# Designs tried in a protein design chat: VHH binders against RNA 2',3'-cyclic phosphodiesterase. Part 4

Target 1, 188 residues: RNA 2',3'-cyclic phosphodiesterase, of Aquifex aeolicus (o66967)
Amino acid sequence: MKVVRAFVGFFTSKSINEVAERIKKEVDLKIMGKWVEPQNVHMTLQFLGDITEAQAIEVIKNLQEISKKNIPFRIKYKGLGVFPDVKRPRVLWIGVSEGANKLTNLAKEVARLNAKKGIIPKNSKNFVPHVTICRIKSYDRKTLNELLRKYRTVEFGEDEVNKIALISSTLTSVGPIYTVVEEFYLGG

## First folded at step 14 (VHH; from x3 with L100M G101A E108D)

Design z5
Fold by ESMFold2 at other seeds, fold request of step 17:
Structure z5 (fold): chain B 188 residues (1-188), chain A 122 residues (1-122)
Amino acid sequence: as target 1 above (188 residues)
Amino acid sequence: QVQLVESGGGMVQPGGSLRLSCAASGFTFSYYDMSWVRRAPGKGPEWVSTIDSSGDYTYYADSVKGRFTISRDNAKNTLYLQMNSLKPEDTALYYCARDMAEYGWGTDFDHWGQGTQVTVSS
């Protein structure tokens, strides 16, 4: 069977999709890598890896059920962080303040239902809401530490979380192409 | 179903070299970032190196930078670690792991191999 690389998530609004460009300019080559283009800025709730058509159908059923049980909510984007940690930063991301708990609960419900169907491993850990703005290739430690400190309390904007989607990705020579396989509005 | 099988370990004198391999099966290898992690006697796990799904981005612990090179061959579903200028403190069981650290769930690795032993001693 055909397999696609997929995740559950949503694309951000224009309120924060230019932040990567602003931060890239501020660090002036002291943090190098792939800075996320505005049209690709998104929140991943759950990376699924490789899934078959049969698994995608099960994910879609799970998202439909989750969408009926949740209503739209507001989030505020705040702060910068890195994964996996400050000692070995690989991605730079924008965090969430208001609405973070609702995002964490939404992500846990997605993970729980998909794990129950054997699509992903079980995970009892909390999700940290984040929007990736750069995959880091190289960095100056002083610059990164100062950037994280400077932006710890800065709010970048807000968004309404009103839908969730199964999204597939294809890497091309000119960057990733994201395709919405199926999406559901919260509140049914 | 997911399987990661390490090989290439052995005994080597200080200053020597080894090349570790990890054969991946049961998943689409090219979709995932991959890592090497080691466990020395009496120590907890220590991250060694990570390579992204395409092979374009590589990352190294300070203790191995300049001596070790991670690589992958997506056509052969194989991850590699070239280990040069080996030191006694590199003695450990080396694991191949599927890396999930960038997705916000606090778990760095979701699948591990059995490990291959590297022993650096005169």
Scores: ipSAE 0.786, ipTM 0.888, lowest interface PAE 1.0, mean pLDDT 91
Fold by ESMFold2, look of step 18:
Structure z5 (fold): chain B 188 residues (1-188), chain A 122 residues (1-122)
Amino acid sequence: as target 1 above (188 residues)
Amino acid sequence: QVQLVESGGGMVQPGGSLRLSCAASGFTFSYYDMSWVRRAPGKGPEWVSTIDSSGDYTYYADSVKGRFTISRDNAKNTLYLQMNSLKPEDTALYYCARDMAEYGWGTDFDHWGQGTQVTVSS
């Protein structure tokens, strides 16, 4: 059976698309890894992993239902964080202040409907809204700690969340290639 | 159905080596980051090591860095942990886990194997 690597989410507006390049320059090689290209900056609501065409059809149906039940809302991008935690930073990301609860509820709704269709299990914990800017390969501890401290209260921009999409990815030697499979505008 | 089956555990003397394997099935192995997690007697789970989906990025807990090497063979759907210079404090049940930590759901691992016992003693 043919599968594709996919997630549910949306691409960010141009307000924050170049933050990764700015921070990459600021840290001057003291944080090394795959820094996200402006065209690839996105919010992931749910990583789906490997899904079949039949599963993709079910996800698309669920996204259509969700889009009808939700209206557009504002979010503000604020601060930097890491996953899974500061002791073992693997990804560096931009956080959300205003609108974070609405994003969390949207992500939980997506996960709930997909779980009912057997796509993936229901999640057991709360979602943290984030926009990944670097997959870290190596880093200087002092530089990372200072960066997180410096940017904790910095606002990077804002977005209106007005659509959700099923997006597929193909990993290449240069980085991922993303394809919007289907998108739906929220009903506002 | 996602299945993760660990093997390669056993008893070994301090300073010895073991290689753990984890056979993965029921999902597209190459799409996922994978981790080793251990549970020592009387303790909660402790993260040991992570490897990204391609195998290019590896991460280690400080307690095992330089002694353990994580690897994967995506053609064989198998995750490995080479464990060298073993110490009594490495004694634990070792689990293979599918890693979801970068996706922000607060749970690092969504599927676990049954574990394989590693015992390091004289």
Scores: ipSAE 0.719, ipTM 0.858, lowest interface PAE 1.4, mean pLDDT 90
Fold by ESMFold2 at other seeds, fold request of step 17:
Structure z5 (fold): chain B 188 residues (1-188), chain A 122 residues (1-122)
Amino acid sequence: as target 1 above (188 residues)
Amino acid sequence: QVQLVESGGGMVQPGGSLRLSCAASGFTFSYYDMSWVRRAPGKGPEWVSTIDSSGDYTYYADSVKGRFTISRDNAKNTLYLQMNSLKPEDTALYYCARDMAEYGWGTDFDHWGQGTQVTVSS
């Protein structure tokens, strides 16, 4: 309880929560790993790593401030990508087209306020909005490249970004458990 | 305060083996993915291997697959790299790094140590 593994983000709407299962079936066993269960599909704006209760309190204060200064906005989910890159794919994710700049600005503001409290150094690079659907263990490179090309222009759904949360994670034998520590609706 | 301290480097003949260690402190080691990165003389950094926070997922650069094995001991806060069948091309300063590449910020590593020298020479 004194140190938890946490991130700032939000869970996605039901409209895209089943994309991981659909893509898993499409690639059969040619991309293997941990495919994200519908209830766990989320957007991470900032991974915080290990934080203390005192640090969590400061993050919560920062999120409350941010929520008052931002209004809800629409995003459109589009395309697939990987991190770190196509030569070293470790996670497969859904991208964002409309609203991506607003998400990037929101993530930068979160990081800026947390850095002022010493939680994580300010990062000058822009955040790439993404929703992880698979942690890749092994893959066929041709299959992955074809998948990325096929889905480049595919829209998966929409969401209204209307809240921001501090979320903790605990890995268990049956998968990760996410707990909303505190959440704030945008618009005050 | 995050600290990563590499050890186990040295001079070895081609075909030999070395085991690198990285002692981690100042953070909850088991929460983070970890990487080995190397820098050969006159060259930029080259990613070698990554292991996820649990140890279940490992990744290797093509140049080292089948010869190097990454592992971790979360109880000892230690990252390892077993290096077998060493070649002169493996000569480099080897760094232990805390890996952040999966989080969308374009920064692959947020902390790393001072490195340990591996020299493969006949």
Scores: ipSAE 0.782, ipTM 0.891, lowest interface PAE 1.1, mean pLDDT 90
Fold by ESMFold2, look of step 14:
Structure z5 (fold): chain B 188 residues (1-188), chain A 122 residues (1-122)
Amino acid sequence: as target 1 above (188 residues)
Amino acid sequence: QVQLVESGGGMVQPGGSLRLSCAASGFTFSYYDMSWVRRAPGKGPEWVSTIDSSGDYTYYADSVKGRFTISRDNAKNTLYLQMNSLKPEDTALYYCARDMAEYGWGTDFDHWGQGTQVTVSS
């Protein structure tokens, strides 16, 4: 069977989409890797990995139900972080202040319903809302630590979370192409 | 069903080399980052190395940097760990793991193999 690489999430607003470019310029090659292009900046609630068309249909049904039970809410983007941790940073991301708990609850609901369909194993209770801006290849330790400290209290912008989507990715020679497979507006 | 099967372990003298393999099946291997994790006798799990889904980005624990090389062959669904200049401290059960650490859920690995034993002693 043919599978797709997919996640549940949404694309961010234009104002936050430019942050990766600003940070890339600020660090001036002292943090190197794949910096996310503005049009690709997104919030991932659940990475699904490889799913079949039948599994995608079930995810779509779950997202439709979730959208009916949730209303739109504001989030504010604040701070920078890394995964998995500062001793082995692989991914640099923008965090969330206002609305973080609502995002965490939404992500847990998505994961819970998809787990009932065997799509993903039971996850940790501690989802950290984040928007990836760089997959790090190499970095200067001092530069990264100073960057994380500098931005701890900085707000980058805001979004209204008013929809959730099943998004697939296809790698091409130009980079990833994201396709919205199906999306649902919250509140109905 | 996700399956990860490690092989290539054994007993070697200090300074020796081993190459571990991990055969992956039941999932689209090229979609996932992969890691090696080891468990020494009487100790908890220790992350060793990670390679991203494309094979372009590699990461190493300080204790193995410069001695170990992680690689993957996506056409063969196989993960590798070349271990050179082995030390008694490298003695452990080595696991191949599917890496989920970048997705914010606090769970670094969602599937593990059974492990392959590496013993470094005279």
Scores: ipSAE 0.768, ipTM 0.882, lowest interface PAE 1.1, mean pLDDT 89
Fold by ESMFold2 at other seeds, look of step 22:
Structure z5 (fold): chain B 188 residues (1-188), chain A 122 residues (1-122)
Amino acid sequence: as target 1 above (188 residues)
Amino acid sequence: QVQLVESGGGMVQPGGSLRLSCAASGFTFSYYDMSWVRRAPGKGPEWVSTIDSSGDYTYYADSVKGRFTISRDNAKNTLYLQMNSLKPEDTALYYCARDMAEYGWGTDFDHWGQGTQVTVSS
């Protein structure tokens, strides 16, 4: 049985696509890792891991239903953060200010419907909307802390969230390759 | 069914070494980051080490850095922890865990093994 690595989400607009490159230049090798290419910058609502074709069909049905029950909304990109936490930063990401609650609700509905189909266990109440710009391999602690402080109030751009998609990834030695399996515009 | 089965624990003297293994089944191992987590007597879980899905990125708690080495063999669906220069403070039940901490849900680990006991005493 064929299995794909997948997530539910959407690709960002050009307003923030090059932020990873700009931050990479600013830190000048003091934060090293896989910096996300402009074409790969995206919002993940739910990481699905490995799913079968049958599970993908069920996810697609769920996304279609969710798209009919939601209307487009604005989000504003603001600030930088890390996961899991500043003591062990593994990814650097751009946060969301305006529209964060709507993104969280959308992500929880996606997870809820997929859990009813037995695809992925229910998620906690604590989804944090984010756009990853670097998978960190090594870092200077002072440089990272100063970067997070410097960008706390910086707005990077905005987007209209008007679609959601099932996206598969192929992992390569130079980075992931993403394929949109199916996408649905909000509002039906 | 996701299954994670740890092995390789035991009793060793301070300064000794052990190699832990974790056999994974029921999911596509190479798609997931994996972690070792330990629980000392009377304590809650303590993160020890993480390795990314490809094996290229490794992360260690300060208390084990330089002494422990995490690795994985994606062809054999196996996670490893080489533990050298063991100390009594390393005494704990060691769990293999599937790591989800990077996806914004506040859930660090979504599946755990049953653990393997490591006891370091003189």
Scores: ipSAE 0.766, ipTM 0.877, lowest interface PAE 1.1, mean pLDDT 89
Fold by ESMFold2, look of step 16:
Parts: C-alpha cells; sequence; structure tokens
Structure z5 (fold): chain B 188 residues (1-188), chain A 122 residues (1-122)
C-alpha cells in the first residue's frame, strides 16, 4: 500500500514569505542551513507522518467537520524562536502574537479528532504556533542569541486564517515539494 | 505497529568503540527524523544525537560531539550510532527514538524502543 508524508496546515501570505531571505542576509553566514524558499513557507498545525490513502480520507472528513465549526480569524506574526530549545536549536521560526490561542485551539481540535480515529496518538500538550524559516546546520551562539533578542517584539506581518488543508510533501533533489491534497474554508 | 529495536550494546574498555543499530518497522522510516537518547544509572534521559529524515542534517550533544557519528540507511530502515573514544561517562541504556521536536507540541519523542546497554569500564 502506498503512503504519503503529510501534515495539516496552510501556506502563509506574501507578507512574510521572504523573511527567511532577509534574516539569512542579516546573519551573514553566522547561521547556516536550509533557509526556506518563499513558496514553501507554511504553518504546520499537525505533522501526520506517513499516512495511507484510507487514513487520508479520514483526515479529510475530520478537516471538513472542523471547518464547519470554526470561523476565520486574524493572526499576527511576531518574534523569532527555535525548536527544540535555545540550548539545542535545530529550526528557526517566526511566532504568532494575535490569534495564537485560536491557532492552538484549532491544532488541538485537529489532533483530537485524528486521535479518535486512531490515526495519531492523543497529544494533550499545548501547541506553539510557528512558521519555520531555517533548518539550522551550524550557528554562532552569540549571533543566534542576539538575533532572538533583537526580534522578540518585531512584527513581520499578518494573515487571515480562513482555510485548513491536508498537505503532502515529497523530498526531491532540489528540496521539498508540497501539494495541497484537499483544503476547506472555515465557515462557522 | 511502530517498532524500534536497538542492538550492538556491550561492555568495552575506555577508548574503545561500539556501533549501535536500530531496526525500524511499522512506519515509513524515511519520513521521520530520528534520535538517540541515553539514560545513565540514577539520571534522567539525555539527548545524544539527531538525524533528519534525509540524513543530510546531524546534531550532537556537546558531550559526544567529535566522538559519536549518527547515520541512517533509509533503504534498510536502520539508524546507526558509531561511538568512538568511549568514556566511563558514556555508560547508559541507549534508546532509538522517533523525533517530533520540530512540530511545536512540546513532545520530543513519540516512540522509542527498549534500549541497548552500553557499559564502559576499566
Amino acid sequence: as target 1 above (188 residues)
Amino acid sequence: QVQLVESGGGMVQPGGSLRLSCAASGFTFSYYDMSWVRRAPGKGPEWVSTIDSSGDYTYYADSVKGRFTISRDNAKNTLYLQMNSLKPEDTALYYCARDMAEYGWGTDFDHWGQGTQVTVSS
């Protein structure tokens, strides 16, 4: 049986899609890695890993239900962070200020419904909304710490969250290709 | 069902080498980042190393950097840890873990095995 690598999320607006290029230039090779191309900038609500076509059908049903129960909302992108933590940074990301709680509730709702169908184990911890801009390969610690401090209160842009999608990824020799498998507009 | 089975542990003198293996089954191995985590006697879990799904990005705890090398063979669904210049402080139960730390849920690992014991003594 064929599986795909998938996540639930949405792509960001043009207002923040080029932030990775600006930050890359600012750090001047002191943070090296794969900086995310504008067309690949996205918000992940839940990484699903490998799912079958049957599991994808169940996820799509869950997203349709969720879309009917939620109305569109605004988010503001603010600040920079790292995962898993500042002592061991692997990814650099843009955070969310306004609308972060609504994103977290949406992500938890997605995870809850998929767990009920046995697709992914239940996760009771709170989700931290984020948009990855760099997968870090090497870094100067002082430069990274100063970057995080400098951008703590900087707003990068905004979006209206008005849809959620099942998105698959394929790794190619020139980087990942993301495909919207199915998307649903929030309609309350 | 997701299964991770570690092997290759044993007893070794300081300065020696061991190669750990982790056989993965029940999921598409090439879609996931993978980690080694160790638990020394009387201590909590300590992250050792991570490799991304493609094998292109590797990360190491400071205590093992330069001595340990993580690798993967996606065709064989196997994760490896080459451990050189072993020290008594490396004595621990070593776990292979499926890494989820990048996704914002505060849970670093969603599956891991039973572990393989590494003992370094004079």
Scores: ipSAE 0.769, ipTM 0.878, lowest interface PAE 1.0, mean pLDDT 90

